# VHH binders against Methionine synthase reductase (mtrr-1), part 3

Target 1, 246 residues: Methionine synthase reductase (mtrr-1), of Caenorhabditis elegans (q17574r271to516)
Amino acid sequence: TKPFEVLVVSAEFVTDPFSKKIKTKRMITVDFGDHAAELQYEPGDAIYFCVPNPALEVNFILKRCGVLDIADQQCELSINPKTEKINAQIPGHVHKITTLRHMFTTCLDIRRAPGRPLIRVLAESTSDPNEKRRLLELCSAQGMKDFTDFVRTPGLSLADMLFAFPNVKPPVDRLIELLPRLIPRPYSMSSYENRKARLIYSEMEFPATDGRRHSRKGLATDWLNSLRIGDKVQVLGKEPARFRLP

## First folded at step 1 (VHH)

Design e9 (framework vhh_enristomig)
Fold by ESMFold2-Fast, scan of step 1:
Structure e9 (fold): chain B 246 residues (1-246), chain A 126 residues (1-126)
Amino acid sequence: as target 1 above (246 residues)
Amino acid sequence: EVQLLESGGGEVQPGGSLRLSCAASGFTFSSYAISWYRQAPGKQREWVSTIYSGGSTNYAESVKGRFTISRDNAKNTLYLQMSSLRAEDTAVYYCAKEGPYSDLEWLLDTSYMDVWGQGTLVTVKP
């Protein structure tokens, strides 16, 4: 279903009054406005946030593709959507007018570890023979354990891979074809009244692993922490369809 | 070929304990993070706990201090030791091989898990 826009009307830290230790949580309240009439929520129901990719990572990837300077120009794309187990399938090629910045910010999952087909594209896109050899090793049948140990299990992102292999300059069209779709993230609502939904959450973080430059918090938590009163966010009232871009 | 098979569910009284097992086959078990999820009747699937290939663990706030996740790489088996069980813990419990991401926020989105088991029912009944 189509996402709709809601307004952030409060963003604050709250202390758990019943905790023996001082624990601080973040509370975000969003106003559904006129969309409240089309939706019946109760406490405990999930709201699905369309979490954008961080601007820094988007800019880094587009710069490596040599297209950051045209990232905001309108472009016409032909995308052949790939489906998995979903309610409906999209047939053939779809022509869409958009910008590269919009695609990489809102449509493509750039933080998911690249699969072997994408690593093959990275191998084809480097001028360095040593980088090419290593990347080909990682996407080979013989290299599956190395791929799992060094890429998948530590959760290396495309940006992490490009940082590790600085001579890789992938064609942006191949990234658009091979990166999966960015899927909205669920959060349970602690309350819903007067057209406003409130969520309360705690920060979560995974430590640095082999292959990552440093530890990081998850994408959704970092984004939620960045929200301020007056921000507009895109949401879905129910679970999104699960499908991938080619 | 890739399979996950949960077992160990059953009925238990509030305050009781159960140990769930998940037998894995068809992939290199020691190389993957494996997670427990649960789904109560009429509710969405909820992440419970993850254990990474290196042995580190992570838990949902609702189960911290009560549940312990562990793995036996020699037996290709994942465990969930549950104690101080509550009526709210009643659910079908699933183990899931992680997809490409092991970050917590990705684990909250079930579409990122690439293999699910059949589930085992836990009922906490007074």
Scores: ipSAE 0.000, ipTM 0.107, lowest interface PAE 16.4, mean pLDDT 73

Design f1 (framework vhh_6fv0_2)
Fold by ESMFold2-Fast, scan of step 1:
Structure f1 (fold): chain B 246 residues (1-246), chain A 124 residues (1-124)
Amino acid sequence: as target 1 above (246 residues)
Amino acid sequence: QVQLQESGGGLVQPGGSLRLSCAASGFTFSSYWMYWVRQAPEKGLEWVSTINSGGGSTYYKDSVKGRFTVSRDNAKNTLYLQMNSLKPEDAAQYYCATDYSEFWSGDTPLYDYRGQGTQVTVSS
């Protein structure tokens, strides 16, 4: 299944006027255009949105790799001829000719907690002996509980790890090799009419004036909130296939 | 609560100049890196510039190097973007952002921007 573009034709805030605590809902309407002739959506069916990684998080990662200044130049990927693994080839979710910015924005899941192989690469990429020791501990059999407690369970991203370990400067090719594919996000349609699909989702209640530490909205919610009339977004008409090893 | 308010956009002819400002509140501005990002109609968010907390290190998208200058005034909690030699390709809604995080070990770096940004139009 190939992603296709849909057009944002409406973006509205809806507030329940009878509630004592004001909850704001956002309503987004997308127009399928000519693609509607091939689709038979009903209310409740899922639309799979290709949610991009936040530009600033992508920039932070590419800067630490030392490649932010060439992030928009065309590059061509190739497999390492010294790789002896059965699956030694260019990842299927990355175009052979592309830009680093496109790969990290659209193709690679940078928000998923790094696995132990990636943390090992981070350990090899730091000039600081204390950072290296800690990162190697998180990769070890003895560090399995620490990895679970401090990385996996809290859901630390690659950017979180790079922020925590400021001397880590990983090679960008190793990140492309080890980061998983970015998977489109499902949203249930509240309605489908005249080739237009509507989704409604809840925003946080208005902030209290008590100055509390804020709990931020999720990645997909922040992206949806940024959409404007006239924006084009990429969607899939059906659930994406899971990655399977050969 | 982090709040960022952009201003200074407008209509300018190709080759013209504009100075954008971003007023920050709700966090210790002098402790955070700041960013300028932009979004043109029918395009995604595009990073433009970065400045570190002390103002001594700056980074730019290749297409704006030599034309744009980012700076900050920590005493005034204000971020600036001086834009010179503007091109039609620079027309966009401009936002400022920060990677506000109160806890490094449990928090994903969060990039925050507020309001509608400030519109830059480049037209003869």
Scores: ipSAE 0.000, ipTM 0.111, lowest interface PAE 16.1, mean pLDDT 73

Design f10 (framework vhh_6fv0_2)
Fold by ESMFold2-Fast, scan of step 1:
Structure f10 (fold): chain B 246 residues (1-246), chain A 126 residues (1-126)
Amino acid sequence: as target 1 above (246 residues)
Amino acid sequence: QVQLQESGGGLVQPGGSLRLSCAASGFTFSSYAMYWVRQAPEKGLEWVSTISDSGGSTYYKDSVKGRFTVSRDNAKNTLYLQMNSLKPEDAAQYYCARSYTEVYDSGEWEVTYDYRGQGTQVTVSS
């Protein structure tokens, strides 16, 4: 199925007056408009939001690739036919004629911790021998524990890696090839009436860990908190057809 | 305690049919999407089919579309896979699995298996 657009018609912070702890919840209402005729919902059913990547992170990555200045020009994508099975999925979810900004904002999961093949590309893309040595250690067979402890478990993003290794300038083509697809996020509807779905969620915060020097909110929570009345968002009415094995 | 118990496997000729069942207990079955996955000898784990919690949405691996049908009976806590026109490449150990959505600090999510049964063997030979 294809994503469709819905309108944000309310966005409120709600405080529970009966709680001993002051806890704030966010309540978002979206209007399905004419798309409501295609959907049969009941409370508890999931709506899948197409959550965009943050503009600052997209700009940072594109600048490091040397392509921020052309990010909004239309370009045609050509993917190597010998690409591995997982990477071969990307062309199925992006238009051949698009922009780099659209690709990195909407189609590619830049927040997922880089796998070892992508870290190898980062190692090959730095002019600094110390950075190269450390990155090669992280993607080596001997470095599996270091990779797990310092990259995978703390959930370092590509942007985090590029910040930590400032001389890495990866080719944008290799990022498009190796980054996984950005998958829509499920949220249970608290109510559905008069073509409007209401979502109530608690703000999540993640503590600082080794590999991250500061607490941060999740991508979806940060995006939901940014929504205002009048915003348009892309949704899927049912679960995406494809999933990844761990 | 989550339990998944597959049954219905066996030996079948090419072109034959089998119906697999999976009895679930220890959780609210009607609240979870369910999966069928398979593993042939010398091969990795392979996704076959997904069914939503209500049974209203089904998804299939391209090579089994039109031949396999997944269904569920939430009143009986049972998942089914009807397999028709079986081919030699369908021979595998078949597992039912409960889905799980894991959210990482990066805000990324992925669907994976949090529980699998012990499986039921499907053999296709003449």
Scores: ipSAE 0.000, ipTM 0.105, lowest interface PAE 16.6, mean pLDDT 74

Design f2 (framework vhh_6fv0_2)
Fold by ESMFold2-Fast, scan of step 1:
Structure f2 (fold): chain B 246 residues (1-246), chain A 125 residues (1-125)
Amino acid sequence: as target 1 above (246 residues)
Amino acid sequence: QVQLQESGGGLVQPGGSLRLSCAASGFTFSDYAMYWVRQAPEKGLEWVSTISSSGGSTYYKDSVKGRFTVSRDNAKNTLYLQMNSLKPEDAAQYYCAKDLGPYEWLDSTGYFDYRGQGTQVTVSS
């Protein structure tokens, strides 16, 4: 099923956002327009939002790859027919002709903690011997506990790793190869009436830890908090066939 | 540094009107959605209205809808709240607040970033 555009028609707080007694909840209402005639929705059904990566994080990563200046130029993805991994990373609705900014904003999960193969690429991409040694340690069998304690458990993103290792300049093609797909986020509809779906959500935040200077909000929560009346968002009516829910 | 300076509050009788202003500095005003929030004595902060960065979209708390109008002048870096048919329940300290931009959540734990003392609105005879 292909994503389609819906219009944000209201965005409001259900509870006082500064109250310490009650968890903050927000309500978003989206208008399905002409797509409502094709969809059979009932309260409790899931709507899948295509949540973009934050622009500043995308720009930071592309700058470290040395490609921010060409990020908006059209490029053709030349996919090796024998490369199964690349095909798995590109959603079916995305054209081979695209931009680097579009790929990193909508197609690739840059927030997921990098696995050891990606950390190996980072190690090979630094001019600093101390950074290289530390990154190689995190990839080793002896570094399994360090990887878990300092990368996986804290949930460090690629951007966090690049910030911690400022001399790492990875090739953008290796990031496209190794980053997982950005999957749409499901939300249960609290109501669906007159072409309009309503969802209520609570704020989620990850605390500051070693490797992150600041607390961070979850990607979907931060994006939903940014939505205002008149915004257009991409949604899927059903779970994408090529994505698995945990 | 972000600075927001509210003005225009005062004492008004029920059914009266007031126009609040907020002068913004220290950021690119036209890039951010803006909010009006209020706080009555011994109560928490309450969201009142939102206006998009361009001014093309507005949203209001149900209890003020039809009575309040938010607007902005991006050339003057100024946000406004026109309040009509004021009720005693509208009495509060009013603050303008800047929306969080991309990644500003890294430096913030809240939905709003506001500055200054606000402007007091009192509704009584």
Scores: ipSAE 0.000, ipTM 0.145, lowest interface PAE 16.2, mean pLDDT 74

Design f3 (framework vhh_6fv0_2)
Fold by ESMFold2-Fast, scan of step 1:
Structure f3 (fold): chain B 246 residues (1-246), chain A 124 residues (1-124)
Amino acid sequence: as target 1 above (246 residues)
Amino acid sequence: QVQLQESGGGLVQPGGSLRLSCAASGFTFSSYAMYWVRQAPEKGLEWVSTISGSGGSTYYKDSVKGRFTVSRDNAKNTLYLQMNSLKPEDAAQYYCARGEDYLSWFPEETYQYRGQGTQVTVSS
């Protein structure tokens, strides 16, 4: 189904966000406006937020692909008719006519840790022999522990990998092919009245210790924390359908 | 106009802790990577930490890894640096910094916009 727009009318801390407690609670209220007449919501029902990827990370990735200068130009994704390849089909979660910025902001999950096939593409896209060796090792049987310890367990994003390997310049086409669809995020409504849904969510933050080398926060939590009164956000009233083979 | 205002510095003994804050205004805070840089007496500016616009990625100077934690509250346009196990070598004027534009991801490009700084002194 199609996303619709709602208005942020409140964004508040429920608890002190900077206490050293293990949990900070925040509250967001969104106004459904005229869409409320079409929807039968009750407290506890899920609303699905279309969470955009952060602009800085999108720009960083597109710059490394050498395409940031054309990121806002309308482009048409299509298979070359002279070289028809089944596996080069346009992904179902990406519109045929769109912009690179739109694809990377709204359609592709750039925060999910890269799988080994994507890391192999990164290895093929670097001019530095040491980077290539390391990336290829992460894809080998001998590198299974390193892949888990370096990439999967720390939850490194594509942007993190590109920052760690500065000579990697991946083709944007391969990223569009291999990155998964960005899935709308469910949040339970703590209340719903007068066309307004109230969401309360929790964030846990601890200072760095021997067991944690850097802070890690989820994309949805970071985005919710950035919302201000007057912001317009896209939502789905039902769980999004998955693309499936016939 | 880009404005950055640091606070939270002070005098501590070796092994002590301080939490620095930086209040930002004049730009879309969540769209920019933010940096902590420092300058010790008679030395140049030194990069300390980077945090992505979302807060999902953080990077640290080797000598502060495991002791310092950078974080941000995008709803309040505020950047933080939690400093634990402070050493005399950490004594410096600490600055909050932003890149020249939203594409300035690397520390070497990002020291143009900075605040007035907050002084950290570590001595017995």
Scores: ipSAE 0.000, ipTM 0.122, lowest interface PAE 18.7, mean pLDDT 74

Design f4 (framework vhh_6fv0_2)
Fold by ESMFold2-Fast, scan of step 1:
Structure f4 (fold): chain B 246 residues (1-246), chain A 124 residues (1-124)
Amino acid sequence: as target 1 above (246 residues)
Amino acid sequence: QVQLQESGGGLVQPGGSLRLSCAASGFTFSSYWMYWVRQAPEKGLEWVSTISTGGGSTYYKDSVKGRFTVSRDNAKNTLYLQMNSLKPEDAAQYYCAAPTEEDLYWLSQGLDYRGQGTQVTVSS
């Protein structure tokens, strides 16, 4: 199941008249065009949007890796047996020949809180002894509570960690190996007729957590809100057989 | 090249109103959350307001809540801040910004914003 392109044909704000609390909802209509002939949908069926990572976050991460200047050059992913760990592999969700910008925009989940293995790579990648010590503490057994309280529970992203530790310059190949797959987002279709799927969603944002003074943004909601008539977006008709939510 | 041009500032008396505008170019304006931040001479940089890409979600600094309204016109690539019931404490250089929330965190640490800004003065 490969993503295919659909056209945005309307984008409107809708108020829910039945709610005791007035909710602002958005309605997006996408035209499946010729792909409609292969698909049979009913109201309530899911459409899966391939939501890209924000360009500013991608650029920030690639700049810290020292590779922003080559981000649009075609590159071939390879494992060097002399420099890589024993279990290192090219991730199956990333094509061997691609660009760094494409990988970080569409293939890798840069918004998910980094696990301890990735934090260890960050520790190995800093020239600052204090940063290294703090990062090593976070991935130690004794630092489990601090990791949970300051990284996992607040949902700090890789960009947040690089921002907090400005001397960390991780190798881009280690990020490609360790960042999880970016998963398409399901939305229920409120209607499907004349080759067009309509979806209605609420403009929701997560509340600020301790240590953040601003609301946490929803990547999919931000992206959907940015869509304009005439935009082309990538979708999946249903969840791919080999694709599993974490 | 990203360009942001603020306008609409001026001198008003307490209780007065001003509408600030920010004209954006060089990027896909409709794809970015937009921010208003301000800096007074005796204070650090302060976040004032945030607006989502489609305008459906807005957030405000507690001290301006109910007095300020942020809005945007994606067809015109323009961001607005309607300021009502202005107080002397609102006097500052106002900037619009399109950075991530993490970049806004850096701005909140007192780092300079390179935009031209627009000056708001509240005085009798």
Scores: ipSAE 0.000, ipTM 0.115, lowest interface PAE 17.7, mean pLDDT 73

Design f5 (framework vhh_6fv0_2)
Fold by ESMFold2-Fast, scan of step 1:
Structure f5 (fold): chain B 246 residues (1-246), chain A 125 residues (1-125)
Amino acid sequence: as target 1 above (246 residues)
Amino acid sequence: QVQLQESGGGLVQPGGSLRLSCAASGFTFDDYAMYWVRQAPEKGLEWVSTISWSGGSTYYKDSVKGRFTVSRDNAKNTLYLQMNSLKPEDAAQYYCATDSPLGYFETSDYGMDVRGQGTQVTVSS
């Protein structure tokens, strides 16, 4: 359903009392405010966070597409077979009239490893014959192991691929067509009292790899760690229960 | 401040060899891919080679494949280009390049917004 805003009211380190090892964990508390009156949550229920893509990564991709200068200009999504399919994957609260920055920040999964169809578009979008040959190899039947070893297993993002192949300038409309929808991330609530949901989680970090610019924390963990008191975040709410037996 | 300093160029006869070096400072070298690019007189900039941040993946311009080898020493913050079987067509000013520390190209779509002074390679018949 339709996402709504909640307010971050605490973000701090805590010690997990159930851990066999003494381990510092992260805790974030969000206040549902007036939305709490229309929701029925219990501890252990999942809350779905709409995690935005990092601004620097979005800017990098839009710059390579040659559209960063118009990223905040309103644009209209055209209705055609491919565009309509992409629109079906974008949440209904997103207007057909939107901005490129909004689409790449909140609607499209730019961190998921590109599939072979997207790599083929990258191959078609480079001015360099050697980049084109390598990218086409990754799309071929003979290149399946290379694709798995270089792209899929390391978890390379679109930005990682564009950085590795600096002459690739993909059309932004092809990225909108082929990038999957950004899926909200579930977290179990450790408590829910007085309209406030509390989440306790362990930090997870991925080491640097051949395609990755820096060591990566998971997208959601990086984002949660960036939250501070006063921030507003988008979540998906539950439909109010009409009837529930004990 | 990101700084790149190339060295190792010079005059060589056709079929000869040269090793270029690029000393990097001002950023975490092993977090970034590195590039070799060149510019011959009266020509535009040409991409020559790319090496991934770990050194595990390398890519080459078709005309240099099998003759040039790019490598890096992350402990020394140094990038190398071993050039064998040099041809007159390889004569150019050679530059190493990286992306900005913030992860995008500020002044060049080719990723050459941070580039060194270059080192000249001349191949005499």
Scores: ipSAE 0.000, ipTM 0.093, lowest interface PAE 21.4, mean pLDDT 72

Design f6 (framework vhh_6fv0_2)
Fold by ESMFold2-Fast, scan of step 1:
Structure f6 (fold): chain B 246 residues (1-246), chain A 124 residues (1-124)
Amino acid sequence: as target 1 above (246 residues)
Amino acid sequence: QVQLQESGGGLVQPGGSLRLSCAASGFTFSSYYMYWVRQAPEKGLEWVSTISSGGGSTYYKDSVKGRFTVSRDNAKNTLYLQMNSLKPEDAAQYYCARDEWTYGFDLSEPYDYRGQGTQVTVSS
C-alpha cells in the first residue's frame, strides 16, 4: 500500500509548552478527505506517519557528498557500468526516478548507527591518513570493542560520524546502496469522525541528551511539533511490510 | 543571502526581564537548529541556548536553566529568548546564530552565521 497525503486542519497545545514540570500535550487533527471512503478506522487504530529526516541533517550529509547543489534535480538511478560486483543492485526502497533530496528525506534511514560496511566506505572516502587509520581500526576484528564503545553503544548516526571525521567525503551512490529503509511511525488515533483523525501526544518532561546536537528520541516529536494548519503529511493506511534490518 | 537581525536588548535592574528577538531571512528558517550565544567584554563567545528546527527540543547553559526560555515562530521566521531573573553575570552582547552542524551542546566552535547582536546591560 502506497502512502497518501492528508491535510493538517488543527494543531493545539493543551498545556504550557515551556513547562518543565508538567507534560505538555499537543493535539493534531488531520483530514483524510476522499481517502476516508476507503478506510474503516475506529478510535485506537494505528495510523502510520511517514516522518521525514530533519532537513538540517539531510543538507549536512548531501553537502559532504558534494551534491547539495543538485539535490533537487531529477535523477534516474542506475548501477555504475564500471562496477565489477555481480551482486550490485538498486535498493528496492528507492524509486528509479527521483531526487537526492527526496531519497535522503523520505526513503533512507540516516539515523541508525552505521554498520561496519558503511564505516569501511567512510574510511575509503577520506584524504586524511589519521582518519582513515581510525576508521579502518573500527572495521577490524581488533577494533570490535572500540566500535561498540564509540559507535554502537552511543548510537552515533552517519551525520555524527561525518562530523567526527571532517575530511570524509563519501560518494552519494554508496550511501544509497548501504543505508536501510526509513520505516513509517505508528500513532494511535484518539478519535476518528467526519473523515478527521485526531492524535494526542505528550512531550517528554525532561528530554534526554546524549552529547549530540540532536537525538533520535526527539525526531518524531520535533516533526509533529513543527506541523501547522495547512501542512500536508504522508501516511500509510495500514502497517508497512515486515522489515529485517541488517 | 543569509541575514540574522537581533533586537530587544537594553538596560535592566537585577531580577528584571527582557525578551530578545531575531529576525531571519535568506534561508529556510524552519529547517535549521538555532542558537543564542553571548559575549561579555574581554571574554570569549558563550553558548546560551539551542532550539530544534520544529521547536520541540530546547537546551540551555546550566547557569540560565529555569530563568531563560528559547522559542521560535517558523511562520514569522523569528527566534526569541525570554530572559527572567536577570543577574549581573548575564550582561553581554547577545547574538542569534545558525550552524550547519555542531556536536553536543558545547558550541565553542565558530558558527557559520550570526547577527550583529543586541546589548544587554544589568546594573543596579
Scores: ipSAE 0.000, ipTM 0.127, lowest interface PAE 17.5, mean pLDDT 74

